# Designs tried in a protein design chat: VH-VL binders against q9vpl3. Part 57

Target 1, 224 residues: q9vpl3
Amino acid sequence: RGKINIQRPKAPHYERARVVAVTQPKYPELPKAKSCFKTRAERTQQQQENPYNEIIAREVRNWLDHSRLVAFFHLSSITADDIFRVRVQLHKQNLHLKSYGSKIIEQAVKNTRYEAIVPLFHSNHCIVFSPDPEKTAALLRIVRRVPQMVLLGGIVEETMLSRNQLVAYAQMPGLHAVQAQLVQTLSQAPGHLIQQLQAHQNSFVQVLDVHAKNQMNEETPKST
Below, E stands for the ipSAE of ESMFold2; O stands for the ipSAE of OpenDDE; V2 stands for 0.75 times the mean of E and O plus 0.25 times the DockQ between their complexes.

## First folded at step 1 (VH-VL)

Design f6 (framework fv_anetumab; at its last look DockQ between E and O 0.02; V2 from the best seeds 0.00; counts 0 for: pae E 11.2 > 2, placed apart)
Fold by OpenDDE, second read of step 2:
Structure f6 (fold): chain C 224 residues (1-224), chain A 120 residues (1-120), chain B 111 residues (1-111)
Amino acid sequence: as target 1 above (224 residues)
Amino acid sequence: QVELVQSGAEVKKPGESLKISCKGSGYSFTSYWIGWVRQAPGKGLEWMGIIYPGDSDTRYSPSFQGQVTISADKSISTAYLQWSSLKASDTAMYYCARLEWDYGSYFDYWGQGTLVTVSS
Amino acid sequence: DIALTQPASVSGSPGQSITISCTGTSSDVGGYNYVSWYQQHPGKAPKLMIYDVSNRPSGVSNRFSGSKSGNTASLTISGLQAEDEADYYCSSYTSSSTLYVFGGGTKLTVL
């Protein structure tokens, strides 16, 4: 009794196949149950743009556009009192601490140069704004005392900086100091060149002198 | 210190125009919304509208839309509330307040209020 | 109409704790943490007492606390003092064309 190959059932005879095809209950295609899962698109469309979010988004955009220093922080289990204390300290330095919802941030930066910051706002976060990029060091000093505030990155002078870059920036000497150093370095360059040129000349003169002396010695007839 | 200072009390007749002011100090005036709140005598607080002085974006309560005009002059850090034609029903205390958005939206600083009396 | 409903009046004796409720009547009223409370003494401007349901601004007594359950926010004043006699207003952001709304206010009397 031949093992019924369950894996490749012999195609039924044409007539049987026809009967089966005709007798197969055409189950009405169950209306594709509109998957109660509103397509991401439908969910996104029904997100009735909360008029309020637009208002706040505008504010966020304004802060971003008018700030020369922006720092993004993750907040880890920080209390309202802690936030208040930090806010006061920051405020004394003309640093403005703000906290916005992720959706508001997304709306605010959508289709803008700031869109890249969206991934930073997946959790509790705050933003510090300042018109003065020189306050970066002050900001970091204050935040270092607040373990609940974790620096994620920032924007300085319209440039997005990683956490490490922002820290490095804060450690840099002021622009004027750097400029002064540059000028000093440049001013020393000619001196080095002159020294090198003089050294070469001196060497050349020495070689010539040696050559001249050697020639003079060859011309001195051995008086026997 | 953040302060909002409003203009003085006004006594007007019906049909007259009025513009009252709210001057902000001690903060970046252009970076915060300013709201106006009405309080009729013996009544509760009513939100009228808000303005963003940075770009003069203005939003009104439906109840006050078309009834008043909110404006701002950022050069002097001043917000305004104005009526083209006052009614007796406009008699109220009017407050300006700074709207803060940090862990919610709230009015954190208030002006001292401007009493507007409209009487024939 | 988007409204926050408060009791018209609440009273308590000195030293007692009282609670003022604020209930949103519409799904459009409020968000998760958008409720604020204001204190207003007669003839004075309102003062922010609580924001984000439960946060106190600097300078506000720790006797004032806020909470929220469902659509009802509550302001609790512990150790009631005579100076607490005032009108209290809740407020909230709304998702409607009315961006901001105040409750009707509650008069607190200290007996």
Scores: ipSAE 0.329, ipTM 0.698, lowest interface PAE 1.8, mean pLDDT 85
Fold by ESMFold2-Fast, scan of step 1:
Structure f6 (fold): chain C 224 residues (1-224), chain A 120 residues (1-120), chain B 111 residues (1-111)
Amino acid sequence: as target 1 above (224 residues)
Amino acid sequence: QVELVQSGAEVKKPGESLKISCKGSGYSFTSYWIGWVRQAPGKGLEWMGIIYPGDSDTRYSPSFQGQVTISADKSISTAYLQWSSLKASDTAMYYCARLEWDYGSYFDYWGQGTLVTVSS
Amino acid sequence: DIALTQPASVSGSPGQSITISCTGTSSDVGGYNYVSWYQQHPGKAPKLMIYDVSNRPSGVSNRFSGSKSGNTASLTISGLQAEDEADYYCSSYTSSSTLYVFGGGTKLTVL
């Protein structure tokens, strides 16, 4: 006990707010102009002075507390229309795609058992939330066709799982008892999730580095 | 070639149970949703619900939630629509159709329809 | 349950162009690019003519085209032919509890 839940909205009202956020009827617009160039120190100070960081961190904590499925993704460049389509497809399955700054995530999970995942969000990322853990199979089905989203790992029934463990969970038949047993079994490797998630991020970075090197090597084509 | 073949016409009395079928062929049955659409005599199209046979995820229109049961047997590539107790107002043509739901929202192939007549 | 508004009937002569409108709200037609159009001949199953506002399936004549402006989607049939005489239904995904809605249908008469 000891956690304050006064900021938790009722499920029906919260779901309505989520639907409105996902289904905003806006046509793709040119990205708004970036703020004027600032030094790293100035950007850090600006983030620190943002009065809404606390409110957004509470929103993230609310999502974590009310979701039995949380999946973490690395997000590559994607058009506004394409990400909107993904959000709609996910919402049809009661899956909610959210993006938050790494500082806000750090603030939300600070002093919780999930604090160790903060370093994983220093690059471009997004998170999918759902109150229904049986939707893991639906999530993987949808994301399979979105190469810009790379699964890093997640949380099922408050248990942290690696990418491979989430895939295994998704392949089990939809019996709650069987899925709960799998989650319990997979969680028997203490501290392993962070190491696996970091290895996956490093692997992705290595793939990008190899691709860049291959592109550079192809700049000097054979003269024949 | 993608094809959906529905069961034959039914004539029933109010209070009777009924289960009609829709067999898919020519595609991966577990990779597409199947939807059920009702058309009362001389009226328009009305969607009832959908099922994803690959994981049995089922969604209903609020008007039909609790009125019908949608199911599928992926071993024989067949979807079902079932009533526990028919009413005269259930008299209609019932279509099954393959639905692209995850990456779109449209019915691309339709069954021939099953006419259900409920009369006392 | 009819959520989308279509004219009950529309008519034209062979060779003319006709347009059928489909009006919804910001929670369906106006909010998404998931409008579809279906053709139904008497006694037959519906056939998909247009999906995702303006795309044609393989085998559908290029005389059929779709568009959308705000809360209204439109199906246009150019070079009208006798076999085009049918009922036409629009449909859309909706963020409301129904998830999917059809229009009331439009009877197209070719003289």
Scores: ipSAE 0.282, ipTM 0.636, lowest interface PAE 3.5, mean pLDDT 80
Fold by ESMFold2, look of step 4:
Structure f6 (fold): chain C 224 residues (1-224), chain A 120 residues (1-120), chain B 111 residues (1-111)
Amino acid sequence: as target 1 above (224 residues)
Amino acid sequence: QVELVQSGAEVKKPGESLKISCKGSGYSFTSYWIGWVRQAPGKGLEWMGIIYPGDSDTRYSPSFQGQVTISADKSISTAYLQWSSLKASDTAMYYCARLEWDYGSYFDYWGQGTLVTVSS
Amino acid sequence: DIALTQPASVSGSPGQSITISCTGTSSDVGGYNYVSWYQQHPGKAPKLMIYDVSNRPSGVSNRFSGSKSGNTASLTISGLQAEDEADYYCSSYTSSSTLYVFGGGTKLTVL
């Protein structure tokens, strides 16, 4: 249960809320784009080199190492109250909703078999961790009423699964031996999994293109 | 800063009712599960159940389902363990403990214990 | 479902290292990294010593360490001291309907 921390925070609830709060879109004070002294590239580079990013990346690695179920979602705009209610519902099933920046995810999965997931985190996202793979069905039942969370795929018992494979896994009977056999069969098609992840990423890039044009200057170089 | 303070020792007769309390302070009471753990004289620890005071979601160990009632009053940050009819076998030390959400499944803060003695 | 198995007692002399075992199944100790260890002195409430297999809370001596291999977790106390004499309980998350299980406890005697 819960995230693993190298050091116990002095204020566990505040520390947990702070880490979890990065899953929600933050709307700053009115931006002063013309008066910004630092360029976007410099801001991104400074964020990338922040020692806090390394600490959080280690936390993500610990979650990945200790979770037998990991599910990836695209996260559309959602109120803080609504995401909090979802987080509580998930937590009661030992399902832990988190979100992290793409650079932090890249650091966390560096030199692991999971490096292929990094492209999924270039858009708004959230991740659900759980020690219990049998909670996959409960996860999907909870999020079916949350249209802002769109399942992209996941990891079950160290095997990467596409969206359809994860849904199929969740529908199997609760006998672990049967579910383990299914996961082994699905993992025998690694090229298929990579293709499906790339296709879902391309689909989300197409949808997000309209949103990015509305929110950003199209003549600005993109970082990350 | 986090403290769990339990009600005092109780001496009861079989068939009597009892409600013992555990008051939490120094943290957001409604945001953490509180568990109850029993320890019979000279015996080990056994968990009885947990409650999430924010919505009163309550889970019991199969050994204690129907034997006790776990409840909470979030307005005064207090959890309760209650018997409708005590038995001599209910003689034990009872602890409340907080379940730490973010660091796995463990009890990070414990109350001082409430000794319940049930004898004729 | 099955309670975690600990030796009933262990003993050691001051300055020695001792190890207390905690054996479960793939549904608890073997399947999850949510093993914790509690120290209980006579007449006192339990105190968390190790969480998540190997993590030490603030204020717990670095003489205490935890590990696991397969279905068995271990608490190791190095440089044994008289105040270490106590009962020690392991606990684990379990996927069964019980949610949490404790070990039977181990009485540590410092000779």
Scores: ipSAE 0.006, ipTM 0.486, lowest interface PAE 11.2, mean pLDDT 76
ESMFold2 (binder alone), look of step 4: mean pLDDT 91; pTM 0.937
OpenDDE, look of step 4: ipSAE 0.018; ipTM 0.530

Design f7 (framework fv_anetumab)
Fold by OpenDDE, second read of step 2:
Structure f7 (fold): chain C 224 residues (1-224), chain A 122 residues (1-122), chain B 111 residues (1-111)
Amino acid sequence: as target 1 above (224 residues)
Amino acid sequence: QVELVQSGAEVKKPGESLKISCKGSGYSFTSYWIGWVRQAPGKGLEWMGIIYPGDSDTRYSPSFQGQVTISADKSISTAYLQWSSLKASDTAMYYCARHDFWSGYEDAFDIWGQGTLVTVSS
Amino acid sequence: DIALTQPASVSGSPGQSITISCTGTSSDVGGYNYVSWYQQHPGKAPKLMIYDVSNRPSGVSNRFSGSKSGNTASLTISGLQAEDEADYYCSSYTSSSTLYVFGGGTKLTVL
């Protein structure tokens, strides 16, 4: 009887998790007394709406919309000088390193298709943008030399990729090579299928011929 | 070639209205901010404001808020700076400039117009 | 009012290296690495020389470099040439109601 590890309960099966999520009593949030007074949080949020942030948020959106490669990195104790060096290297590859505040990112992606990236920006981070998804390998090569930059994930061709998926993508042969391989594979498939089908037909015909011959032999009266 | 072309020099009297233009070419006009910068004779650059032609979001320097109007017509890739009533103190060179945050090369005013000299004299 | 302070003038001889400083008066200006430098020759429009503190646009000489320490950004011109004689302006985004600000400008004279 496997000791139920009470300290780390295994995540319930997806279906069970769904049922539990649906059956959890939604306690009506007690009507928060509309305190006539804007909560400190609301005041702080209003005070924090720096017009500048809106401009930058728009910039971020623009980068996201026009980039075919976006990579997200955590920055761990990186110096300004190190960032500069990396930036230069990336720039030479038409890779653009940008750093934005988490709030700006949140603002930028709010109610957009990019909203899912928000959890990636809880710490010091930077983003690398590129119009060329083929530069993924170059990007990874450069950042591997920078231990302070930790890859979190990315977006390639409008698809969100995990860190591992991004690494895998970088290792794949170019699109054309893959396409060529696919075409080759597809071109070979019909030939094999036809061969198999023909083989079966031929076999069937042979069996029928044998059967026919046997029947003919049985019908030949032994002319004594 | 990416360029901003501004309207020609203007000579006006105090109290007159004026609208000068900045036309962008060679790039997506709606994808970049256009800023206006004033430079009085012998003085430094002064940021006046910016506009995003894509949605006409306009931001002003506090010093110029209410003093000028910045607008854009995206259909003809043109930004405008206008005064309802000119003052002698408005005498200056006015530059429009593109703020490039898309190309990835510059997060700054990377393309400048040639400037429009506005002279206001009695 | 958020201001960027530059020296009024700097001078150097051909071949020398000079540095122009740009200091933000408010901590709010230092929070972002969006410092740019512009060169302006007499009667000409400004030209972007440095963006994001230290990046050079295409076509800008490698003699121009930018750095930042604390609230002070610096433009360094190495191997000073006669053609470098111009006014130089720093600029930055601000966290205040003024979104963008230019420094007062520095006149560079090549002796």
Scores: ipSAE 0.012, ipTM 0.528, lowest interface PAE 8.9, mean pLDDT 83
Fold by ESMFold2-Fast, scan of step 1:
Structure f7 (fold): chain C 224 residues (1-224), chain A 122 residues (1-122), chain B 111 residues (1-111)
Amino acid sequence: as target 1 above (224 residues)
Amino acid sequence: QVELVQSGAEVKKPGESLKISCKGSGYSFTSYWIGWVRQAPGKGLEWMGIIYPGDSDTRYSPSFQGQVTISADKSISTAYLQWSSLKASDTAMYYCARHDFWSGYEDAFDIWGQGTLVTVSS
Amino acid sequence: DIALTQPASVSGSPGQSITISCTGTSSDVGGYNYVSWYQQHPGKAPKLMIYDVSNRPSGVSNRFSGSKSGNTASLTISGLQAEDEADYYCSSYTSSSTLYVFGGGTKLTVL
């Protein structure tokens, strides 16, 4: 606790009004409205970023980094009961069904190898994650009974695959070497894959009632 | 060690609100479902609902739909059971329990909390 | 909608075997292999004894076994001991309006 040599206080506490009066500059020419605008503008510019979106984006990156199988789906109108049953069946096979907003996905994958997937999420969507790529066949068998989920493509062993390539992968024998060779063969045309995935999604969306589909959002559940 | 620890006993009057908790430790909280089970004095077990904390997907028993709210906060590994307005008939022991799909337990509850006794009397 | 049917009580002497039944419908016990059994001592939380009809969790005695025939699941306890005196509940996944259903419970008395 320091004291000022020039001004030594005699009282333990100061009246607020007296302290303000002594320290306040004598500037009668400064408009109060301008001072107020400056303070409000400064508060607006200094507004703290909401860290919640970054927390969720980090969760998405963690799922991508720790999953050897990632599958992307377009999601049509589906009841809460039906999606819950699908999630239960997927969990039995170590398959994790997740839904995230398009903005959060974009934030999660920006400046990463996965940035190319962003266009897949401009419509209603969901993602299935698994640490086990051998579960691709189980995944496709389960979702075959769910017409509301339409496969767009996926990532297997960090390699982007189209819908048809992922189906081909699922039909291969369970030998690791054979499956690894298939993944390499299917990835022979770098740069064309994302365009094919986008073309399939755009073609599907063109046939659908986009207005009706906009009502389905997994991150903001609706009553059905 | 894997465990679920529930909040302490509550004594309330009809019409009051209440929120009880269930904290998981020793495992990945977002990788398992948490269910709530009610046991009225001298009665058997009744399933109330279940939540997946990773995405807050929640399912209720028809008997409890609209009567209680189940929620979870994954940042503190805690699930909640809440009433907006308690009734004398809500007097019961409430258990939380973990549902383990990864260890092959499938639709079974493998780890149980110690229970929270809720008494509602005027 | 329909709770699983268990006998209210069963009794046995030390060293004997007893069986507790759990009867449901084709929408729960009969339709799926997701039957579990729980043991509850007075003043304690339930403990999982059997899952998926006949599987034992780590740490559960091999004196406990489960089976199923049609719409009826059974818990058998062999070599009955005083510590087995408890309430036993069956539970099943259901495709009906309730995701899970419990049985009414059976009080086991060891004489």
Scores: ipSAE 0.006, ipTM 0.427, lowest interface PAE 13.7, mean pLDDT 76

Design f8 (framework fv_anetumab)
Fold by ESMFold2-Fast, scan of step 1:
Structure f8 (fold): chain C 224 residues (1-224), chain A 121 residues (1-121), chain B 111 residues (1-111)
Amino acid sequence: as target 1 above (224 residues)
Amino acid sequence: QVELVQSGAEVKKPGESLKISCKGSGYSFTSYWIGWVRQAPGKGLEWMGIIYPGDSDTRYSPSFQGQVTISADKSISTAYLQWSSLKASDTAMYYCARGEYSSSFDYFDYWGQGTLVTVSS
Amino acid sequence: DIALTQPASVSGSPGQSITISCTGTSSDVGGYNYVSWYQQHPGKAPKLMIYDVSNRPSGVSNRFSGSKSGNTASLTISGLQAEDEADYYCSSYTSSSTLYVFGGGTKLTVL
């Protein structure tokens, strides 16, 4: 408490007497209308689905269906000119920056495996789509210079990745295959209850160690 | 193979203009950043700025903003560093370097041989 | 902003290990995993040795390794050789209005 993290101009503190008399007749206010039912206008609007939202939701689903890379970002205040320049740089790498309302995204992913992403879009956001997962490194490099865009996570080859996993994927070629092996190993271990709690900590370290060894071995055969 | 070749050494007087070059070869010039780094005699490396030749997006270190101009000509795969009026304090080795696009952006994987600029009366 | 802090010099004998530190703030070294290290021999251009804290480019000896803890990144050279004698510079992305910053440099002497 009382920390000076917020910069405000120092207001003078002084005692100043102000004489003001404002009197008006007071009449009882009617209590607020009590209704558990939506108004007619609200019911009509809710019942009549907005055709525009349906069209845009179909566009979002189409992007998801045709993209092997989807990255989710929080977007803070940025000028139209700056975001346009970012969009142009991304487009050169076949990376497509899109912004959609959270309700439209919810409609697009409802009843799909990706419904869990909806909470990521309750604040200002944008999404980058690409048919080429090899462009993940290029994406993160471009966004690194845009502090207004903060990576939240993504989907690569139909696999949901956290921020840290997506960053690791970008830095280590073939991580998607390593992740598939990790998932396969976990699903093939029914009854290994004793190791489940420790698996989440040790498996990631082991996967990274194996990948690091493979990365070192790749230095030898890198000539084509 | 990837190579960055810089223009030859320059000897200039204060107040003169100068434009030095950095030619890239062996890669897609418009797909990678080109940065400029200054090194005064006996001193360390100083970041000056960077350009993406594909769209001419240029960013400068605040200490060099307004002091130099960075540009690129993608038709000949060449980046430039330019002064409108040289000062004796501009005497330094100037390096160009390529930002590696399929990895971290904040590093330079290939460097030019350097251009020595000497400014004296 | 201040440049990244490195020791002016370090020394070691052949076969030993040495470590060079690089200290910044939460806006550069501490905030991101985007630290790089460069080697520069006298009269030559710098050469990338480490990028993104701990990654080695092809052609760089595995004797060179990088790490980071808080606001300090470290370059470790094991099995020290005479040819390792050079100036070493760290660098980092920064979230301030400056995009990139170098350390002051460290002269490594092999005794």
Scores: ipSAE 0.000, ipTM 0.420, lowest interface PAE 16.2, mean pLDDT 74

Design f9 (framework fv_anetumab)
Fold by ESMFold2-Fast, scan of step 1:
Structure f9 (fold): chain C 224 residues (1-224), chain A 121 residues (1-121), chain B 111 residues (1-111)
Amino acid sequence: as target 1 above (224 residues)
Amino acid sequence: QVELVQSGAEVKKPGESLKISCKGSGYSFTSYWIGWVRQAPGKGLEWMGIIYPGDSDTRYSPSFQGQVTISADKSISTAYLQWSSLKASDTAMYYCARQLDYEGSGWFDPWGQGTLVTVSS
Amino acid sequence: DIALTQPASVSGSPGQSITISCTGTSSDVGGYNYVSWYQQHPGKAPKLMIYDVSNRPSGVSNRFSGSKSGNTASLTISGLQAEDEADYYCSSYTSSSTLYVFGGGTKLTVL
């Protein structure tokens, strides 16, 4: 709840003070008379300098840094009731579905090891976070019944994985050592996620085509 | 890989000033808090404070407020812990550690190797 | 404002299981699911073993597990090995004037 702040986050008030200090312009504010006649440029700048964006961006950074499993999805049109049901099912498995604006994502990952994922979020998206990478199998079981959510890729143990690599990871036994070995093996070509990301910028169908070709030899047609 | 490297051991006299350092590498230095933890000889760990290098926001344990100053230079990915006037009771091992979230589920990973500070007359 | 309560020492034999407790109040351990555990060998820096009560970072043996009941968090080490002999510290977020507190530490001896 917004009023009850017993669980994390505990002190958004102090986070707000930090954001104000960082985002406030250094130059003197305009006199009251001038404020009544703000120019188009000044109005645009005030909109771009929304302090709340940094607070939300910090939340995103916390999720990324504290999660050993991060999965990225393209999200097609879905009703509020349907996505709520999915969120409840995921939450029971300690999987946290979040959706943020592209500008907030860009601000969150700027100057971090995750900056390369920014183009992924130019389309409708959602992200699932979990501290437990063994939950990848549970995640994929839940989302296979949600056609509006299309897996694009993810991050497991700080390693970028393509859609096919993440699916393979989910099929491994739940032993930490075995899963770590698989992540190391699957991460031999990290560029596969970038390839899927570039395809995603074109269309959903193209993303699926790339995925299918990755599972099947390039000389072999898709499916029977 | 992600690591924190601290400055070397120091031997000082009471009343002298001191500044020790903690250099981060292998990650975005401005995206994480840096915490300082003290361990007196044969004693346990004591949290001293944290700094966010991106804006130099600092938070101190009440026990250390006014006794030490924490700062950071993001251009060289280095955090600092400093004393204006050392006391014999400041003799301890000082660790820096990366700490992400001060509002809740913050944990310390990785840790620097530690800087031993000895204050004797 | 005071440290979390841990037993000063715990001992076990190779292959056995031991549990180390960490007791606080409703304003720290009881109020939040933000407990971490650290292992420290003599002359070395602490190493994160458990975060957010029960989560294990990469590279930490599955013999280490964490739990919490009320105001008490617990670290359990199964299949004790000689290399587990170390000092163990718990830490928690707190809603008091201090943001974080550590436990007093527990010396684990493997006999």
Scores: ipSAE 0.000, ipTM 0.396, lowest interface PAE 19.2, mean pLDDT 74

